# VH-VL binders against p39960r1967to2165: the designs that were tried, part 6

Target 1, 199 residues: p39960r1967to2165
Amino acid sequence: VPLEDVCERENTLIPTIVVKLLEEIELRGLDEVGLYRIPGSIGSINALKNAFDEEGATDNSFTLEDDRWFEVNAIAGCFKMYLRELPDSLFSHAMVNDFTDLAIKYKAHAMVNEEYKRMMNELLQKLPTCYYQTLKRIVFHLNKVHQHVVNNKMDASNLAIVFSMSFINQEDLANSMGSRLGAVQTILQDFIKNPNDYF

## First folded at step 18 (VH-VL)

Design AA2
Fold by ESMFold2, fold request of step 19:
Structure AA2 (fold): chain C 199 residues (1-199), chain A 121 residues (1-121), chain B 105 residues (1-105)
Amino acid sequence: as target 1 above (199 residues)
Amino acid sequence: EVQLVQSGAEVKKPGATVKISCKVSGYSFTSYWIHWVQQAPGKGLEWMGWIDPSDSYTNYNQKFKDKATITADKSTDTAYMELSSLRSEDTAVYFCARLPYSDFWNEFDYWGQGTLVTVSS
Amino acid sequence: DIQMTQSPSSVSASVGDRVTITCRASQDIRNYLAWYQQKPGKAPKLLIYDASNLQSGVPSRFSGSGSGTDFTLTISSLQPEDFATYYCQQYDSYTFGGGTKVEIK
């Protein structure tokens, strides 16, 4: 289901499943060693995803405080599975080249940091509202994960690597010979370290 | 052109160690995890573990956690796998492989050519 | 812990034949499955990813289908270069099927 359709159907700015999963990770998962780099059991992930599809989408009282959902890595895995199964990436097919071309220029020292930030903010403003708000929520979440790096071993660089697939799909990546993956990782690392510069 | 080039075949005695190298080129070494796969003679493929070269974080198949040590050297863009206390059943071809993303739930899109390790007395 | 049961273990076929290979997972793995071709003395080559997506450069006679626990690789018209061993692989925990050797009849 497209992100816009979920937000319209729910009358929300961010999909409810995203908010509930990230809130639970922020409550009890920020110190998990290897968070987002170690998968939970796929049986638990499937069960959680099915519970959201059946219960959570129609019941605002649905919570993750339940013995069924004890595995932090299953909650994190469910979030990544949700992003993987979106029909479009978070930069969208329409804009992914605009985002990555800008980062490639910046990495090549073809612009100064203040110009890069200005142009990146202009691109972010062109995203549909639900994409922008969902991206913002994710970036601030990953900033919190990064702040717990002493315990969880996941700094901004690690997080940028393991979330790359959510921002560029294999079709768009194949046309880049790898340069766009590195660009995505550079963008994400900067967002995670400096979220207030962009959001 | 993405390439994973492994070190050559090795013949070892029981009890010895061997260190297999996997040198990468054509992409950023630290942006992709490196996986290792065993293929024993006449057998199928078995996953051994992976390393994140950016910080040397590793994850192992339980079967191999006391046999294999996976490392990475960012200065030479090379991953290594060391096999300890070799036995005749460790005789196999060993592959390094890469994913299109460093993440869960991905296929192996590039493979090294394989390294035959033969353990005999 | 996810077992992959691949069948048949071998098949004898002629050029032009339709060949079907199946894999069954012990748990629901959604579409997280790849198919590989391996020729003697060579590394595996990716054919299909995410159960049904054809890898770039792979001939259109190869196709994949299935989701959940049951998956199929089909070669619609076998060519001489297709005599090889084929493996499925689930990528939640990276277990491979036992392989299917496609041999000349």
Scores: ipSAE 0.604, ipTM 0.839, lowest interface PAE 2.3, mean pLDDT 89
Fold by ESMFold2 at other seeds, fold request of step 19:
Structure AA2 (fold): chain C 199 residues (1-199), chain A 121 residues (1-121), chain B 105 residues (1-105)
Amino acid sequence: as target 1 above (199 residues)
Amino acid sequence: EVQLVQSGAEVKKPGATVKISCKVSGYSFTSYWIHWVQQAPGKGLEWMGWIDPSDSYTNYNQKFKDKATITADKSTDTAYMELSSLRSEDTAVYFCARLPYSDFWNEFDYWGQGTLVTVSS
Amino acid sequence: DIQMTQSPSSVSASVGDRVTITCRASQDIRNYLAWYQQKPGKAPKLLIYDASNLQSGVPSRFSGSGSGTDFTLTISSLQPEDFATYYCQQYDSYTFGGGTKVEIK
């Protein structure tokens, strides 16, 4: 299901599943060593997704604070699985080249940091509201994960690497011969380190 | 053009050590994990482990944890796998491979040409 | 650990034949499965990812289907260059199937 369709159906700015998964990780997962880099088992992730679909659909008070969901990496995996299974990436097919072209120029030293941030903010303002709000929620979440790097060993650079797929799909990477992946990582690393500069 | 170029074939005696190289080109070395895969003669493929070259974080198949050491050198864009205390059953072709993303649930889209290690008395 | 059961272990076929290879996973792996082709003395080559997506540059006579636990690779009209060994792979924990050798009859 497209992200905008989920937000419209739920009458929300951010998909409910995203909010619930991120809140639980923020509650008890931020110190997990290798968070987002060490996988939970796919069986555990499937069980969580099925429970959310069944219990979450019939009970608005559904919570992941439960002994069934003791494995933080299964909750993190469920979140990454949700993003992976969206039909479009978070920068969207329509805008991914605009985002990555800007970062490529910045990496090539063709613009200074102040201009880069200004133009990046202009691009962010063009995203549909549901994309913008979901991206904002994710970036502030990842900033919290980054702040716990002493325990979890996942700094902004590590997080940018392991979340790249959520921002550019394989078709768009193949069309660029894979050259845009580093650009996505540059954008994400800066967002994660400096979320208040952008959101 | 994305390429993973491995070091040449090796012939070793039991008890020796071998270090296989996998030099990458055509992409940013630190943006992709490098995996290693064993193929014993006449056998199928078996995953050995991966390394994140950005910070040298590794994850191993438990079968190979005490046999293989995976490292990366960012200055030469080269990953390495060292096999220690070689035995005849370590005779195999060893491949390096990468994912399209450094993330869960991805396929191997590029492979090295393979390095034959022969362990014989 | 997720076991991949691939069948058949070999098949003898002629040019122009339809060839079907199956893989069964020991648990639900959604569509997280790839198919590879390997010719003697060469590295594996990616054919299909995410169960059914054709890799760029791979001929359209190759197709993949399935989800959950049961997966199929089909070669609709076998060509001389298709005589090789084929492997499935689940990529939650990177387990390969045992392989299927496609040989000339």
Scores: ipSAE 0.571, ipTM 0.826, lowest interface PAE 2.5, mean pLDDT 89
Fold by ESMFold2, look of step 19:
Structure AA2 (fold): chain C 199 residues (1-199), chain A 121 residues (1-121), chain B 105 residues (1-105)
Amino acid sequence: as target 1 above (199 residues)
Amino acid sequence: EVQLVQSGAEVKKPGATVKISCKVSGYSFTSYWIHWVQQAPGKGLEWMGWIDPSDSYTNYNQKFKDKATITADKSTDTAYMELSSLRSEDTAVYFCARLPYSDFWNEFDYWGQGTLVTVSS
Amino acid sequence: DIQMTQSPSSVSASVGDRVTITCRASQDIRNYLAWYQQKPGKAPKLLIYDASNLQSGVPSRFSGSGSGTDFTLTISSLQPEDFATYYCQQYDSYTFGGGTKVEIK
């Protein structure tokens, strides 16, 4: 299901499943070693995903306060599975080249940092509201994870690497012959380190 | 353009150590995890572990945790796998491989050519 | 961990034949499965990712299907260069199937 269709169906700016999963990780998972880099079991992840589909898709009463959901890495894995299974990436197919072209210029020293930030903010304004608000929620979440790096061992660069698949699909990546992956990682690392500069 | 080039075949005695190299080119070394895969003679493929070259974080198949040590050198764009306390059952071809994304639900899109390690008395 | 059962272990077929290879996972792995071709003395080559997506440069006679626990690789019209061993592989713990050796008469 497209992200926009979920947000329209729920009358929300951010998919409810995203908010619930991220809130639970922020409550009890920020110090988990290797968070987002060490897998939860796919059986636990499937069980949680099925529970959302059966109990929580249309009902705010669904909660993660249950002994079934003890494994933080399964909650984190469910969140990453949700993002992976979206039909479009979070930069969208329509805009991914705009985002990545800007970062490629910046990496090549063809642009100063303040111009880069100004143009990046202009691009963010063009995203559909659901994409922008979901991206914002994720970036501030990953900033919190980054702030716990002493315990979880996941700094902004690690997080940018493991979340890059959520922002560019394989078709767009193959067309770029690999240069755009590094661009996505540069963008995400900067967002995670400096979220208030962009959101 | 993407290439993973491994070091050449090795013949070792039981108890020895071997270090296999995997030099990458055509992409940013730190943007992709490197995996290692064993293929014993006449057998299928078995995953051994991976390294994130950006900070040298590793994850191992439990079977190989006491046998293999995976490392990376960012200055030479080279991953390594060291096999210790070699035994005859460690005789195999060892491959390095890359994912299209550095995450745990992906396929191996590029492989090294393989390195034969023969352990014999 | 997740076990992958691959069948048949070998196939002897003629050029032009349709060949079907199956893999079964011990638990639901969604579409998180790849197929590889390996020729003697060579590294494996990716054919299919995410159960059904054809890798760039792979001939369209190769196709994949399935989701959950049961998966199929099909070669619609076998060619002489398709002599090889084929492996499935699940992404969760990277377990490979036992392989299917395809021999061409």
Scores: ipSAE 0.603, ipTM 0.832, lowest interface PAE 2.4, mean pLDDT 89
Fold by ESMFold2 at other seeds, fold request of step 19:
Structure AA2 (fold): chain C 199 residues (1-199), chain A 121 residues (1-121), chain B 105 residues (1-105)
Amino acid sequence: as target 1 above (199 residues)
Amino acid sequence: EVQLVQSGAEVKKPGATVKISCKVSGYSFTSYWIHWVQQAPGKGLEWMGWIDPSDSYTNYNQKFKDKATITADKSTDTAYMELSSLRSEDTAVYFCARLPYSDFWNEFDYWGQGTLVTVSS
Amino acid sequence: DIQMTQSPSSVSASVGDRVTITCRASQDIRNYLAWYQQKPGKAPKLLIYDASNLQSGVPSRFSGSGSGTDFTLTISSLQPEDFATYYCQQYDSYTFGGGTKVEIK
């Protein structure tokens, strides 16, 4: 299901499943070694995803405060599975090249950091509200994960690598010869380290 | 353009150690995890583990955790797998492989040519 | 962890034949399944990812279908270069099927 359709159907700015999964990880998962890099079992992840699809869609009071969901990596895996199954880039298909072109130009030293941040903020403000608010929620979440790096071993660089699939699909990877993957990782690392510069 | 080139075949005695290399080119070494896969003679494929070359974080198949040590050298864009205390059942072809993303639930899109390790007395 | 049951173990076929190979997962793996071709002395080559997506450069006579637990690789018209061993693989914990050898009748 498209992100914008979910937000419209729920009358929310951020999909309810994203908020619930991220809140639970922030509550009890930030110190998990290898968070987002070590998966939970697909059986546990499927069970949680199916519970959201069946229970969360019909009852907005659905909660992760349940002994069935004690394993942090299953919750983290469910979040990554949700992002993987979105039909669109988190930068949107319409704008992903605008984001990555800007980062490629910055990496080639064709602009100074102040100009890059200004232009990146302009791009972010052009995103549909649902994309912007969802991206903002994710970036601040990943900043919290980064702040716990002493325990979880997941700094901004590691997180940028393991979340890049949500921003660029395999067809665009093949066409760009990998240059856009590096651009996405640069953008994400900067967002995660400096979220207040952008959001 | 993307290429994974492995070191050549090895013949070893039981108890020895071997270190297999996997040199990458055509992409950024630190942007992709490197996986290792065993294929014993006349058998299928078995996953051994992976390394994130950006910080050398590793994850192993439990079967191989006491047998294999996976490392990476960013200065040479090369991953390594060391097999210790070799036994005859360690005779196999060993492959390195790459995912299209360094993430869960991805296929192996590029493979090294394989390295035959033969353990005989 | 996740058992992959691949069948048949071998197929004797002629050029032009339609060949089907199946894999069954011991639990729901969604579409997280790939198909590989391996020729003797060579590394596996990716054919299909996410159960049904054709890898770039792979001929359209190859197709994949299925989701959940039951998956099929189809070669619509076998060519001489298609005689090889084929493997399915689930990529939650990277378990391979036992392989299917496709050989000349």
Scores: ipSAE 0.592, ipTM 0.832, lowest interface PAE 2.4, mean pLDDT 88

## First folded at step 19 (VH-VL)

Design BB2
Fold by ESMFold2, look of step 20:
Structure BB2 (fold): chain C 199 residues (1-199), chain A 121 residues (1-121), chain B 105 residues (1-105)
Amino acid sequence: as target 1 above (199 residues)
Amino acid sequence: EVQLVQSGAEVKKPGATVKISCKVSGYSFTSYWIHWVQQAPGKGLEWMGWIDPSDSYTNYNQKFKDKATITADKSTDTAYMELSSLRSEDTAVYFCARLPYSDYWNEFDYWGQGTLVTVSS
Amino acid sequence: DIQMTQSPSSVSASVGDRVTITCRASQDIRNYLAWYQQKPGKAPKLLIYDASNLQSGVPSRFSGSGSGTDFTLTISSLQPEDFATYYCQQYDSYTFGGGTKVEIK
């Protein structure tokens, strides 16, 4: 289901499933070695996703404080599965080339950092509100994960790599002949290191 | 163009060590994980593990954790897999492969040509 | 670990035949499955990803279907270049099916 439709149905700025999953990871998962890089079991991930789809939609008291959800990597996996199954990427199909073109120019030294940040902020403000707010929540979350790198081994560069799928789909990547993946990773790494510069 | 080029065939004695190389080109080496896959003669494919070349973080199939050591050299854009204490059942073709995204729920879109390792008495 | 049971192990077929290959996963893997073609002495080639999505450059005579535990690869009209071995693979632990060799009759 589209991100906009979920937020409209729930009357929220960020999908409830995203908020609950990220809060739980921030509570008990930030020091997990290989977080977001080492998979949880797909059986546990399926069970959690189905519970959100069946119970969370009708029960505001639904919680992850259940021994069914003991595995941190299953919670992280459920979050990544949610993002993977969205019909559009977080930069959106409509804007992904605008984001990546800007980063390609910056990487080629065709603009100074001040201009890059200004133009990137302009692009972010053009996103629909639910895209922007969801992206903001994710970036601040990943900044927290990055800050725990001594224990979890996941710095901003590692996180940018493993979240690239959420920002450019495989069709758009193939049409660009793969040139835009490095641009996405550059954008994400900067967001994760410097979230207050953008959000 | 994305290419993964592997080192040539090897013939080894039992107990020896072999190191297979996988040199990449056409993309940023540190932006993608490298996976390794075994194919014994006349058999199917079996996943062995992966490396993130950006920090050399590895993940292994438990079956191969005591057999294989996966490494990467960023200065040559080359991944390696070392097989230790070789036995005749290690005789196989070994492939390196890449995903379209470096994540745990993806398919292999590019493969090396394979390296035959033969272990014989 | 998730086991993949692929059938049949071998198919004798002629050019123009419709060929159907199946894979069954030991547990629900959603649509997280790929199909590969491998010719003798070559690396596997990706045909289908996410159970049903045709990889760019792959002929439309190849199609994939299924979700959960049961998956099918279909070749609607076999061509001479399609004689090969075909493998399914689930993404969670990268377990491959045992393969299906498509041979000339």
Scores: ipSAE 0.654, ipTM 0.850, lowest interface PAE 1.9, mean pLDDT 89
Fold by ESMFold2 at other seeds, look of step 19:
Structure BB2 (fold): chain C 199 residues (1-199), chain A 121 residues (1-121), chain B 105 residues (1-105)
Amino acid sequence: as target 1 above (199 residues)
Amino acid sequence: EVQLVQSGAEVKKPGATVKISCKVSGYSFTSYWIHWVQQAPGKGLEWMGWIDPSDSYTNYNQKFKDKATITADKSTDTAYMELSSLRSEDTAVYFCARLPYSDYWNEFDYWGQGTLVTVSS
Amino acid sequence: DIQMTQSPSSVSASVGDRVTITCRASQDIRNYLAWYQQKPGKAPKLLIYDASNLQSGVPSRFSGSGSGTDFTLTISSLQPEDFATYYCQQYDSYTFGGGTKVEIK
């Protein structure tokens, strides 16, 4: 299901599944070693995803504070599975080249930092509202994960690497001959380290 | 062009150690995890583990966690796998391989040519 | 550990034949499955990713289908260069199927 269709159906700016998964990770998962890099069991991830699709749609008391969801890496995995299964990436197919072209120019020293940040902010404002708000929620979440790096071993660089699939699909990556993956990682690392510069 | 080039074949005695190299080119070494795969003679493929070269974080298949040590050298764009306490059943071709994204739930899009390790007494 | 059951272990076919290879996962792996071709003395080569997506540069006679636990690789019209062993792989924990050797009669 497209992200904007979920937000419209729920009358929300961020999908409910995203908010609940990220809140639970922020509550009890920020110190998990290898968070977002070590997978949870796919059986637990599937069960949680199915519970959201069935219980979460019809039960407003649904919560992840439940013995069924004890495995932090399954909650993190469910979040990454949700992002992976979206029909469009978080930069959207329409805008992914705009984002990555900007970062490529910046990496090539064809643009000063102040200009890069200004233009990146302009691109972010062009995203559909649900994309922007969902991205903002994710970035501030990953900033919190980064702040716990002493315990979880996942700094902004590590997180940028393991979330890059959510921002550029494999077809667009193949057409770029690989240069756009590094661009995505540069953008994400800067977002995660400096979220207030962008959101 | 993306390439993973492995060190040459090795012949070892039981109890010895071997260190296989996997030098990459054509992409940013630290942006992609490197996986290792064993193929015993006449047998199928078995995953051994991976390394994130950016910080040397590793994850191992439980079967190999006491046999293999995976490392990376960012200065030479080279991953390594060391096999210790070699036994005859460790005789195999060993491959390094890359994912298209540095994450779980992805396929191996590029492979090294393989390194034959023969353990004989 | 997710077990991958691949069948048949070998198949003998003629040029032009349709060849079908199956893999079954011990639990639901969604579409997190790849197919590889391996020729003697060579590294595996990626054919199909995410169960059904054809890798760039792979001939269109190769196709993949399935989701959940049951998956197939199909070669629509076997060519002489398709003599090889084929492996499926689930990529939640990177378990490979046992392989299928395709031989020309």
Scores: ipSAE 0.666, ipTM 0.857, lowest interface PAE 1.7, mean pLDDT 89

Design BB3
Fold by ESMFold2 at other seeds, look of step 19:
Structure BB3 (fold): chain C 199 residues (1-199), chain A 121 residues (1-121), chain B 105 residues (1-105)
Amino acid sequence: as target 1 above (199 residues)
Amino acid sequence: EVQLVQSGAEVKKPGATVKISCKVSGYSFTSYWIHWVQQAPGKGLEWMGWIDPSDSYTNYNQKFKDKATITADKSTDTAYMELSSLRSEDTAVYFCARLPYSDFWNYFDYWGQGTLVTVSS
Amino acid sequence: DIQMTQSPSSVSASVGDRVTITCRASQDIRNYLAWYQQKPGKAPKLLIYDASNLQSGVPSRFSGSGSGTDFTLTISSLQPEDFATYYCQQYDSYTFGGGTKVEIK
C-alpha cells in the first residue's frame, strides 16, 4: 500500500503502524545490542504485521502491550519489514536523484556545508507531507537509537547503512551502479547526528 | 566493476589453522556486509556468517561459531575468514559473497571465486 | 531455523524443454527468496531475487513465482548453457535448498 494512501485512509500525517512500532522501541528497546542489525524471528514478525493489518486498521485502541509482542527485535523487524514492503522509498523514486546528486557534490567538495544544508532543507520541503512527516519521525527515532550507542552498538554510521534501502529502491540502485547508496548513507548519517539542522 | 577475489587453494593437516582472504574492488568496502558460505565436496551451500566491515561487527551461524573467525581490514579492503582446529570434515570450497545492500533479509549479488581447503593427514 | 526443501533433486532434460523446480519453506517467508545457478567449479550466480524479480543480465526464459512457503523457478525453453545446479535461498537465516541438478538426456 502506498504511504500517502495509508495516511489518507487513516486521516493521519504518519502511518499509525510506524508511530506505534517506534514508540514501543523507544520505550523498551533503545539498549538492545545490535538493534536494527539483528533480526527477530520472522514468524513473530509475520504475526505482528498480520495483527496490524487486521486489528490496527479497524481498532484505534490496538496496543503492543499484548503478551504476543514481547520481543524487541520482532518489533524492530516489523518496522523494517513495513518499510521494505512500501511500493516506493522514502525519498520517492521521483526525487531520489535530487537528494543523492546534492550529497555527491558535497562529498566531492563542490559546495560548503552551509549551502549543502540549505539546499537539503529545500529538497525536504518538496516532499509530499506524509513522506516528510514520516521521514522526520524516523530520523528523530534513529537519533535516539544513536544516543544509546554505548549499550546498543548502533551509531549513526551503522544505522545509515542498515536503513539505506528504505530511501533508494533496487531499481534505482542498479541504474546508479551502486554509487548512490553511499550518497544515501552520507545523507542519513548527517540527518541522524544533526536532526535539528534539517527537521 | 564489482569483484571479490579470494586467496588460493590450501592443503592443511588436521589441527592446523587456515586464513582465507577476500579482497574487494569496484565499491566502498565499508558500505556492504561480507558473508561466507561453505560448500563441502558434492554437497550444497551452507551459510557461515557475516561481518560489517565498518566496525567489524560479526554474526555467525551457530554451527560455525566455534570454528570460524571473520575479520576485516579496511586499509586493504579485505575480509578474512580463519578456520581453526581443522578436521577432515572442514574440507570444502569456501566462498565470500556480497549483499546488494547491507541489511538482514537479503540475498547475494556477487560472489568470490571460491577457495578450496583440503584437510588431510 | 527455516528449512528449504527443493525438488526434484535432479532432472534429465533436452534443449528446448520447459523445466520447473520447486522450493518449499518450513514456514512463511513472504517473498524473501532468491534463486541461484551454479556450474561446476564456479561460484553461484544470482538469477531471481524477491521470489519473482529477474536479476539484470539474466535471460527472460528464467522466471520465478510464489510467496509464503511455495516457490517455483521456471526455465521456459532450456538452452545448452542452462545445464547446471540450481539453488533456492531464504533470506531470514540464509538457508539454501538442497539443489536441483539439470542434466542432459
Scores: ipSAE 0.662, ipTM 0.856, lowest interface PAE 1.6, mean pLDDT 89
Fold by ESMFold2, look of step 20:
Structure BB3 (fold): chain C 199 residues (1-199), chain A 121 residues (1-121), chain B 105 residues (1-105)
Amino acid sequence: as target 1 above (199 residues)
Amino acid sequence: EVQLVQSGAEVKKPGATVKISCKVSGYSFTSYWIHWVQQAPGKGLEWMGWIDPSDSYTNYNQKFKDKATITADKSTDTAYMELSSLRSEDTAVYFCARLPYSDFWNYFDYWGQGTLVTVSS
Amino acid sequence: DIQMTQSPSSVSASVGDRVTITCRASQDIRNYLAWYQQKPGKAPKLLIYDASNLQSGVPSRFSGSGSGTDFTLTISSLQPEDFATYYCQQYDSYTFGGGTKVEIK
């Protein structure tokens, strides 16, 4: 399901599943060693996804603090599975090349950092609301994960690496220049380290 | 061109140690995890573990946790796997392999040529 | 840990034959499965990823299907260069199937 369709059907700015998964990780998972680098068991992740599809659709009080969902890496894995199954880049298909082209120019030293940040902010403001708000929520979440790097071993560069495909899926990667994965990593690392510069 | 080049075949006695190298080229070494896979003679493939070369974070198959030590040298773009206390059961071809991108739930799109380790008296 | 059961263990076939190899996972792995070809003395070569996507440079006679627990690799018209051993691999813990050796009849 496209991100815009989910937000419209739920009458939300951010998909409910994203908010609930990220809130739970922020509550009890930020110190998990290897968070987002080690998945939980796929059986636990499938069970959680099914619970969202069945219980979350009919029960607004549905919560992840249930004993069924004790595995932090299963909650993190469910979030990564949700992102993997989206049909579109988190930069949107329409704009992903605009974002990556900008970062490619910056990496090639074709602009100074001040200009890069200004133009990146202009691109962010052009995103549809649900993309912008979902991206913002994720970036601030990853900033919190980064702040716990002493315990979890996941600094901004590690997080940028393991989340890069969520911004260029396999189809988008096949259609881009060879440098687009590196461009996404540059964008994400900067967002994660400096979220207030952008959001 | 993405390439993973492994060190040559080794013949070792029981109890010895061997260190296999995997030198990469054609991509940014620190942006991709390196995995290691064992193939005993005439047998299938068995995953051993991986390393994130950016910070040397490792993850091992529990079967190999006490046998293998995976390391990386960013200055030479080379991953290593050391096998300790070699036994005849460790006779195998050992492959290094790379994911198409660094994330879990993935597959191996590039492989080294393999290194045969033979353990015999 | 997820077991991968691959069938058959060997296939005797002629050039031009349709060959079908199956792989069953011990639990639901969605489409998180790859297929590899391995010739003697060589590293495995990726054929299919995400159960059904053909890797670049792999001939179109190879196809993959399935999801959940049951998966199939098909070679629509076997060629001389296709005599090899084929492996499935699940992504969650990187467990490989036992292999299927495709031999000339």
Scores: ipSAE 0.689, ipTM 0.862, lowest interface PAE 1.6, mean pLDDT 89

